# VHH binders against Dopamine receptor-interacting protein 1 (Dorip1), part 16

Target 1, 310 residues: Dopamine receptor-interacting protein 1 (Dorip1), of Mus musculus (Mouse) (q4kl13)
Amino acid sequence: MKTLFEEIKASIKNNYNQDRSFWRPVLPWGGVFTIKAGRKAVSCTPLYVEIRLKNTCTIDGFLMLLYVILNENESFPRELSLHFGREFVDCFLYLMDTYSFTTVKLLWIWDKMEKQQYKSEVHKASLVIDLFGNEHDNFTKNLENLMSTIQGSYCSNWHCPTRVQEDQQRTISINPPQEIPHGNLIRLAVDELFCSKIELCEERGCGGLREFSQRVFCHGAPPFVVLNMQHWKPEDLAYVPYYLDLSDHKYLLEGATLFNKEEHHYSAAFQIDGHWMHYDGLRNVNLILLNKPPEFLLLSSLVYIRATEK
Key: E = the ipSAE of ESMFold2; O = the ipSAE of OpenDDE; V2 = 0.75 times the mean of E and O plus 0.25 times the DockQ between their complexes.

## First folded at step 4 (VHH)

Design b09 (from s09 with T50A D59Y E101K L102T; framework vhh_surovatamig_d1)
Fold by ESMFold2-Fast, scan of step 4:
Structure b09 (fold): chain B 310 residues (1-310), chain A 119 residues (1-119)
Amino acid sequence: as target 1 above (310 residues)
Amino acid sequence: EVQLVESGGGLVQPGGSLRLSCAASGFTFSHYGMSWVRQAPGKGLEWVAAISPSGGSTYYVDSVKGRFTISRDNAKKSLYLQMNSLRAEDTAVYYCAKGWKTLPYFDYRGQGTLVTVSS
């Protein structure tokens, strides 16, 4: 059975040396879902006959990335089912593979988002759902405990208590370089957060050395992690590392979400079968082979995927 | 492929000096901060010095501050460590590392160069 992912890989191979774009209407911007009156309920008159989705670019890039991630390793659907639920993962893959893209977006909205996170209004027999906003509120905030971590520490001063710190993080935030571009900034920020370390104890009057254990994931190393890049400049893409070490687990760069400030529009870049693709839901051609960093786009998020051990 | 090749180690008397060099290839050297780390016999890795991508900022552990100087030449893709007033406790294998400050998880380290300080 040909999945959407296998069809995309075949298309990439056929067109790789032709410098041509691949036409795939994968997760086009917005969507329309027509409601059918299946039960013929006598006492219930629907207020609307269709659902219209607007400004879905805040989730579209991440939904594409999630689909790619789920297809990178056969263990990942099982592992992500522990966080998203088995029925969600199974339905998501089925809907993507059957080109049911508006329904995939409704699955995310109904199953993962809270009602107050988006605007909805009935207009001329259509329910209009507007996802205008940012990727964090509409996607990454709803990752729950995927990236939750725990770190212990103890002080050489006997009077200073041991500490255990849990962090319910949804993303790792990386500040943009303010002066000279710095190729190790992302790695430094990640290493400072996750690596074991010894520092002067900050407790008032202590004066001892506090040893911090390596930070570890509460639910095992997740299949992917998200770095929030706070809209780095296109030139700064040269400073993105190919891999990161997170708590003795190696992660490889899988993709990114990109932001066009002038259009207030999100797109994404990700690799499929070793080839980098640009995805933009507003274009008739949704997947384009990348030979260079996209122009005029700010780096919004980086997505790293856990490497195969053997 | 990232490659780092250290040189300049040897035997020296206490109070003497040595200059270590590291030749880098396989990455855009000027875009990355660089470090020197060492491992004394029977001990773990110890961060010694670090330098920013431009060379405008340097950092040292207290035990070598004022004695060691880290520098770089981005045109030659080379990193240096000038070691003065050497002590027996400085005896170690010295590694060139890609990265600003990491203990003990450096992405890439070279093969190392042995420095022995003895009378």
Scores: ipSAE 0.000, ipTM 0.098, lowest interface PAE 22.1, mean pLDDT 76

Design b10 (from s09 with H31R E101T L102S; framework vhh_surovatamig_d1; at its last look DockQ between E and O 0.43; V2 from the best seeds 0.00; counts 0 for: pae O 9.9 > 2)
Fold by OpenDDE, look of step 5:
Structure b10 (fold): chain B 310 residues (1-310), chain A 119 residues (1-119)
Amino acid sequence: as target 1 above (310 residues)
Amino acid sequence: EVQLVESGGGLVQPGGSLRLSCAASGFTFSRYGMSWVRQAPGKGLEWVATISPSGGSTDYVDSVKGRFTISRDNAKKSLYLQMNSLRAEDTAVYYCAKGWTSLPYFDYRGQGTLVTVSS
């Protein structure tokens, strides 16, 4: 999958005389950025891009996740067709591809609104998508499930009461140190998080070594990864790596989410041509250069997209 | 790309022995725990055994304890399952799986090798 910047650039290149509109999912909101860019976008510094955030309802999050999953797995459409009907799946995909997101939402609500859970056969029992019910809770749960990682461990002491394998399931979260040194701190932190390790068993009196496996995604490599960067500051964006090697997959930076504590509002930041651009759809429809750390904003998350061979 | 290729399956009589092998590629083998899982006809996937990255720790499903031994050679990127005193109930497709006791995902398990225990 191309980065937002790559798509914008490609869009401008292919449409010199007219603005082009395209969409990108907005994670973790589940909405969509409608992006308009023309030839002026490249000529301007910063890049002139109009972004409109649409469909921010939590139910849209489900639909977006569903869409993303369907596009990343070739067998999934068939699988879902068995569950929802081929007509529905085809219509769903078509509407999404044609950017008819509101229609998709209405179709989903009116036609399929019932309490159902979907268990993927592709991912066996590991990926359960609750498509109905409490939208917020379900969305959060689904996202967490998708983004979660596991790390197994064994204690070397055969008599340790917790010697048996323990799987630690966690959503990727990186806490900032008190002092952020210069360098690729985030990358180092992520690498450390995913690396295998040996530690002393914490069990009282055990004295054994607990061996941790390399961390892996719970449900296979997701099409995107959201790193929880709670408590980081916007100025720390300077230390964000462009790519991450997570497990055996490469992910490319798409953007970041910023949180305003006062307003309880999320905004987005995009790295475009080496510059961080800020988008706050509540206040402005345009990307603005992030010259200084915004006051009262916290770095909330980083969004990476899996590099595909396609 | 993660690749796991199982071998060594076949037909064996009750009480017999069989050794399964798994060749791993596409990831740093020595950094991952590895597991064997199996699927009997008409049944779901069942965890069989797990071995830590270093090989220093192993765990087994109760029904195979004392009979099965999981081992690994990190230099050869290989996983093994020595199966002794085989029983009819051990009949299954055996899969090599990357990771610990978690359910093997499609991209984290091999194609499997069939073990049939029958008189």
Scores: ipSAE 0.007, ipTM 0.279, lowest interface PAE 9.9, mean pLDDT 72
Fold by ESMFold2, look of step 5:
Structure b10 (fold): chain B 310 residues (1-310), chain A 119 residues (1-119)
Amino acid sequence: as target 1 above (310 residues)
Amino acid sequence: EVQLVESGGGLVQPGGSLRLSCAASGFTFSRYGMSWVRQAPGKGLEWVATISPSGGSTDYVDSVKGRFTISRDNAKKSLYLQMNSLRAEDTAVYYCAKGWTSLPYFDYRGQGTLVTVSS
């Protein structure tokens, strides 16, 4: 029996140089899960007979990307189990491969999100869970143990009040350089966050030099990273690098999430073996093969996957 | 592939000295702060010392200050720990780590070298 990923790859092998639709919807926006009423009443039984999910686009694109990533390398399920938990990874793959899409969203909500990250209420025997918001609050915030980094620095002035600093970042959020002309701005912003350097100490009256170590991952180099791009404007995105060096680890562009501000809606694009696909959970045809890379004008996040060294 | 290979451990009497070495490969050694961490029997990892990429700044856990000296040779891609006035409580497996932090957060750690202070 073919997995969903095997079916997607098979659809790519029918090599047309034009957009093609995948025949089955994947991760449709929202969802309804029906709870079968028991034949006997139990005091701990829920007061509802269905669960309705709304505004799930804030997680859907990343769930699709996570599925692709877990299938990109035979070792990634094991490695990502260290961060997500083995049961989560096993259940996630099973639910995706059996097209149980509302259930996989419930898995994320109940296993990875805290109650304050979403709204829920019971109305007419239906539990309504509303994921209105943004991708950071609903998805990438829960990846902090995956992508956490730290950079240490020391000031040469022994009297500096902040002589030793350790800057820990829970996610990778990069800022456009404001003093440099358009070009490879993303690589420059990554280097500003990661690279070792010596700079004048910013403490008033200190006058010392502060030496920064290269930034490192707190839990080892992850199978993938997410760069938060929400503050980048189209004019800053003339070049999106297909590869990055993060702490001397090679990363390759796997995909992106996109945000349409007028529709308040997220979509995603990703590549499999160099072929780009577009995913949009609101569309009847929600997974299509593109004949060229997508435009990154509406970029919300970039997703990079760790390259093999051999 | 990142490699960190520790050496120089052994059995030493209290008050004695040892010099640990760590050979690094597979990354740009001179860009990273480096650390020594240790694990005593039945204990968790304890940060011991950290050195900046240039070697110009160092820091130590209080229990080893004045007795241990961290150093590096960027040309040889090597990290060192000179341990003097050794005490029984210094007995541990010592690990070389890629990362400059007083916390046990690091990108990669070697396999370790055993230091036993007894007799």
Scores: ipSAE 0.435, ipTM 0.784, lowest interface PAE 2.4, mean pLDDT 84
Fold by ESMFold2-Fast, scan of step 4:
Structure b10 (fold): chain B 310 residues (1-310), chain A 119 residues (1-119)
Amino acid sequence: as target 1 above (310 residues)
Amino acid sequence: EVQLVESGGGLVQPGGSLRLSCAASGFTFSRYGMSWVRQAPGKGLEWVATISPSGGSTDYVDSVKGRFTISRDNAKKSLYLQMNSLRAEDTAVYYCAKGWTSLPYFDYRGQGTLVTVSS
């Protein structure tokens, strides 16, 4: 007969090593961390005895996706350590493996967020940290140096005032096209942003042809990319490409984040065996199969992982 | 699988010429603008020249205009830099880079080829 501690340890071991392909950490909304009083020269009683996290839906989906990404390929922890720092990656993996979800959120908040990006206040015996806001400010802004891209263009008109132009994007933002609303429009919108092309120069009075290079990553192709989808409709979830070619690097669909505009709440969906599995940190159940486009949920972000040829 | 292999560097006297070559593989070469960037001893990366995907348009840093010529052969997946009237200040490791930009941004760079200009 095992102790509760041994049962928990065995569960962590099994999920991490045996069922990793299907296992997705399911982070609850918010969190509570109890502080033990430390001895100080004049006082052992802190101003607060616990930390309470609110509105963590802006980071919860991405923390789960980051854990999955780090476990997809043995090179990814090393590559992401170059961006996040080795200490961060090692601590993150340890905390996720030990189901220390509140602590992993605090690691992100204190190590990766700037203080002005969140509210913190002491109420009674609790420090309340409120992450109300958006996914970009709270999570994907940290990825700007990892995912930044640049595209060069050159006008054939020798006298064009913007003859040589460079378009640097800190995020990969995909706007809904103005075209007829059916089909695989996400791939077309991504290709419009990335692909080489020749178009009529848009400068007033120019009349030249502008040649665009294929867009490239400023710091090498990252282990994963986050596409900001600018709140595409719920129906668009049915037409998300399984793979994307970005700068001749193949990326495979891992998941999405979804936004409920009425409730100001983020959730996520994971692509598992060709099916969308919905995650919501506010509910106490595991992932739920999506058989229909979710009502009131806008497509907020798509997450793709760089394919490794074996 | 992206690979860029530079060659053609060496020791040359001031006023001499060198032609650098870059063999590309693992990506659709004809869709990308390409650049040459260099790093002088003790200095950071400096953009030198850029060429459009078709080869129809080029741009250069001011210090090499009229002396250097960038060109490409899309059928052979090769990039070139013809360097004439070389100066001591051109001494650097020269890198072939994927992407059209005057900034030192690229998603892949080769191993480089050393160019030394001295008597």
Scores: ipSAE 0.537, ipTM 0.830, lowest interface PAE 2.0, mean pLDDT 81
ESMFold2 (binder alone), look of step 5: mean pLDDT 83; pTM 0.852

Design b11 (from s09 with H31N E101R L102G; framework vhh_surovatamig_d1)
Fold by ESMFold2-Fast, scan of step 4:
Structure b11 (fold): chain B 310 residues (1-310), chain A 119 residues (1-119)
Amino acid sequence: as target 1 above (310 residues)
Amino acid sequence: EVQLVESGGGLVQPGGSLRLSCAASGFTFSNYGMSWVRQAPGKGLEWVATISPSGGSTDYVDSVKGRFTISRDNAKKSLYLQMNSLRAEDTAVYYCAKGWRGLPYFDYRGQGTLVTVSS
């Protein structure tokens, strides 16, 4: 298939020198799924005849970004299938390529989320599913320990035991810069989390030196990593590195999710053929070329993809 | 990319000795603690021994203390396990791994090396 993505690439190419933007209806906010009436028992009256989705911006940016990565990187479908399952990846691509946007969101909701993670109620003849909330609850915590890490420590004092610290976070969380910002803030925070180090052993009565190994991924290097930016301000974009080294693996910046506090709405930015795009599912015109960082939008998440070597 | 290649296994009589080697590539070997883990026929993975990044600290499962010695050569990017006074219950496929205590890492999914202790 790849019909949708081929159209997106053609639109970028055709408008690159003519306009600073182009327009495509891709993965709109919300959705409606009408349940087709087939053969039914006369005694069985359904509680609802359609499903209505609202506040899907908490997943829309990530779903759009996954679709872009799946089309831009030849090995990514295989690698993602190891974490999400092959049937999920195949169905996801098919639904996106056939413009079945409401169904692709239902695939995420039913396959990757738990019922208690979202609000649902029957109103009139519609089942209303409301994904209001944040990206972590609705998307990143459902990544099946993709980014789980482990770090051990060894004491020079033989009476102190070896320690193992597992970190089952779905993201690396980066606090916004405080009084004196640094251009390497994200890189320094990541290095501090992952690097080997030697510290004074803080076990009671020890007095030895404790050596920490470099932190490693429990399930191998993930095909992508998500950094939770806790809604950094637009002026903090200077601190976003184009690459990260994580546990001896190189990762390249692929995209970001953005938050509009006034509208309580998420959008996304990502690269297609080296061109930054802004995606916003609430707009009729939902893909535009970015000439500069969007104003008034906070950084919510950064997504990096593992670089492949020849 | 990351490679761990084990060698040195074989058939040995009870009370005998073997030295296992692991050649590491694709990562900064000196920054990681390393372990040996084993899987006996029909059983799960068991952690055997761990060594710190510098080699200054080691730890062992109780059943091999005093018999096995883990060591490393950071310049050669190599990990070793010297096994003495081998017993029938030491029969297993031995894998080297990044980190500790038998916790699985994709990096140790090499071929392993088989150690058989039998008369």
Scores: ipSAE 0.028, ipTM 0.558, lowest interface PAE 6.5, mean pLDDT 79

Design b12 (from s09 with T28K H31T E101Q; framework vhh_surovatamig_d1)
Fold by ESMFold2-Fast, scan of step 4:
Order: C-alpha cells, then sequence, then structure tokens
Structure b12 (fold): chain B 310 residues (1-310), chain A 119 residues (1-119)
C-alpha cells in the first residue's frame, strides 16, 4: 500500500507549481483542509468534510525554522532523518516547497504529536483541531533527544567518585547570571553550562574541589539547538550573540520565538544580515523589520544552526 | 575532524611494563576529560581509566588500580597510560576516548593499539 506521505505527495504534485523554490515561507495562522469525497460513496454520511486548524502559533514559528534548517546544509536532511524519519523529512520539504501550509501542519500534528496533546471536535461538518497551549508541548518535546548532553566531573578527594551528569531535555535551558545585566548575558549563561570549570565539591563531607569537563552532545552535534530562554526580557535581544561555541562546534543565530503574555500568542523573529525580522502569522503576510526590541514580547526560545566546516 | 591516534602497544611478558600514547587533534584537548578503554578478543569494550581536563584527578577500574597510571600533557595534546605489572587478562586493543563516556557509548576513538601479555 501507498504510505500517507506518498499519497500526500502524489495528490499535491498535480495541483501545485513546484518551480516556486525562490520564495521564503511565511506560514499563515491556522488553516483549512477540504476533504474530497470518493468517486463512489457507500451508504454512510461522513461526520466532517473539512479540517480546520486553530491556534497554530505554538508550531508555526518552529515549522518555518525547521524548513530553513533543512535547507541550510545538504547533510542536515540526512542527519535529521535519523531522528524524524526519512519519509517525514522528504514529505515536509515537498509540502513547504509547494506552499501546502495546512497540509504540512497536519503532517506535524498527525506524525509527531500524540492525540492527547491537542483538542479535536467535530462541529458543523468540520473537524476542528485546536493547538492552544505552549511551544514545548506542541513542538520542542517532539524533537526526541537530539540535543541531549553529558558532563563528567572529577573530585580532588579520591574517596569521592567520578560523576556523570546527563541532560536529556529536548531544549537547552539557559539561566541568566545573577550579576547586573550587561553585554554577553546569553553567551555567559551558555558558557557557564558548557565550559569546563572547577568548583567546591558539594558532596556531603567531601571538602574537595570538583573539576567539570566541557559538556558534550550524546549523539553528536545536532544540526540545530533550541535554547529555552525562560521568558527573558525583549531588551535582551541586544545581547543575543550571532554565534555560540557549543562543545567545539560553532552555531550561528537563525531566530527566536517570542511570547505575548497578554494574548497568549507566539510569534517569531529571524536574524537576517544583522537585522531582526518579525514574523506573526496572525497579523502579517510578510516579515516586518524590527528597528528596536519590542517592549511587550518575552524571549521564549533562541534557535541556532550548526555552522558548516569550510 | 576529531582524530585520536594510539601507539605504544606490543608483546610483553607477565609482570612487564608498557607505556601507551594517544595524540589528539581537532578539538580543545585541555577542556575535556579523557579516557582509556580496552577490548579483549571476543569481548565488549571495558573502561580502564579516566583523567580530568587539568590532569589533577584520575580514576581507574578496580582491576588496574595500583598498576596503571593515566596522565596527560595538554601542551602536546597527548594522553598516556603507563601499564606496570601486566597480566594475561590485560591483553586487549586499547583505545583513547574523548571525554568520560558510559559503556558502550564511545563517539570518537582511534584505531587502537594492541597489547598482548603472554609468556
Amino acid sequence: as target 1 above (310 residues)
Amino acid sequence: EVQLVESGGGLVQPGGSLRLSCAASGFKFSTYGMSWVRQAPGKGLEWVATISPSGGSTDYVDSVKGRFTISRDNAKKSLYLQMNSLRAEDTAVYYCAKGWQLLPYFDYRGQGTLVTVSS
């Protein structure tokens, strides 16, 4: 039998111009997918004839980022296929390249999300799927363990054992330093997490010095990393480094996700040629140049893409 | 880009000594802990010794404590294993590994160097 992905590709190939590879994707909020009846219907009234998507801001910014990531380097589709599956990656790229935005969202919902993660209800012959919630539940927790890290530590007290600290989170959580805000806050926080260091050993009764190795990725350096910024202030965009060194791998800033607490709405910002471009699928058809950090949006996540070796 | 090249193995009689070396390149050697792991014929990988980034802390599997000494030279990007009082059960291919790693997860290891302990 044809797989779902083969059916989607075959259906869309006949209806869309595949030569429109020059545009940059700008996903609209929500979506509508019309279900076509079979040529011969059996005696049965369908419960719904269309699918309507609501509150997709929890995935829209990340889907745009995923498309950019997959096109950044020829090796990335191969590397991410080990985590997402080759058929998912191929289908995702095809749907984005053919402007099939509602279908690409359905691909994410049905292939990557669990049914209990979203609300669905049949209303007036429409299946309504509601993705209201947060980016972690709807997107980042489904990234598997590609960002898992491990750090070893060694104590000067030989009676105190070597430790290994594994972090299997779907994102890298960054806490700001407790010092007064200044330039490089994000770099300092990342360096504190990843860099080798020596601290007082906190094991009970030890009194020794514990040396920490530089933190490394368990499964190799991923094509991208997501930093969970824990709602840093929007003025901190001025301190976002263009590149990070993570475990001897250089990563380049691609974008950020932003959260409006009053509206419970996610938007995104893309770093293009030293300028922040704002994306809001609910309000704007195109990306909007930001001349200053927006004062009412919280920094939810930063996305960095692994630089290619020259 | 990470490269590890082991050397110094050979045939030695029980009670003898050997010094293994590992030349590292492609990463900031001084910021990582390093390990020696071995694989006996027909067996899985076994962790042998580990050393902190500065070289100030070391740890060993119980069977080699007091006999083996791990050391490093960060300026030369080199890792060493001094093996004394060698036993037949020490016969294995020895690999140097980047970081402290849980068996069986070794991401970067070299080709290894064979140590044979026999009479």
Scores: ipSAE 0.108, ipTM 0.624, lowest interface PAE 5.0, mean pLDDT 78

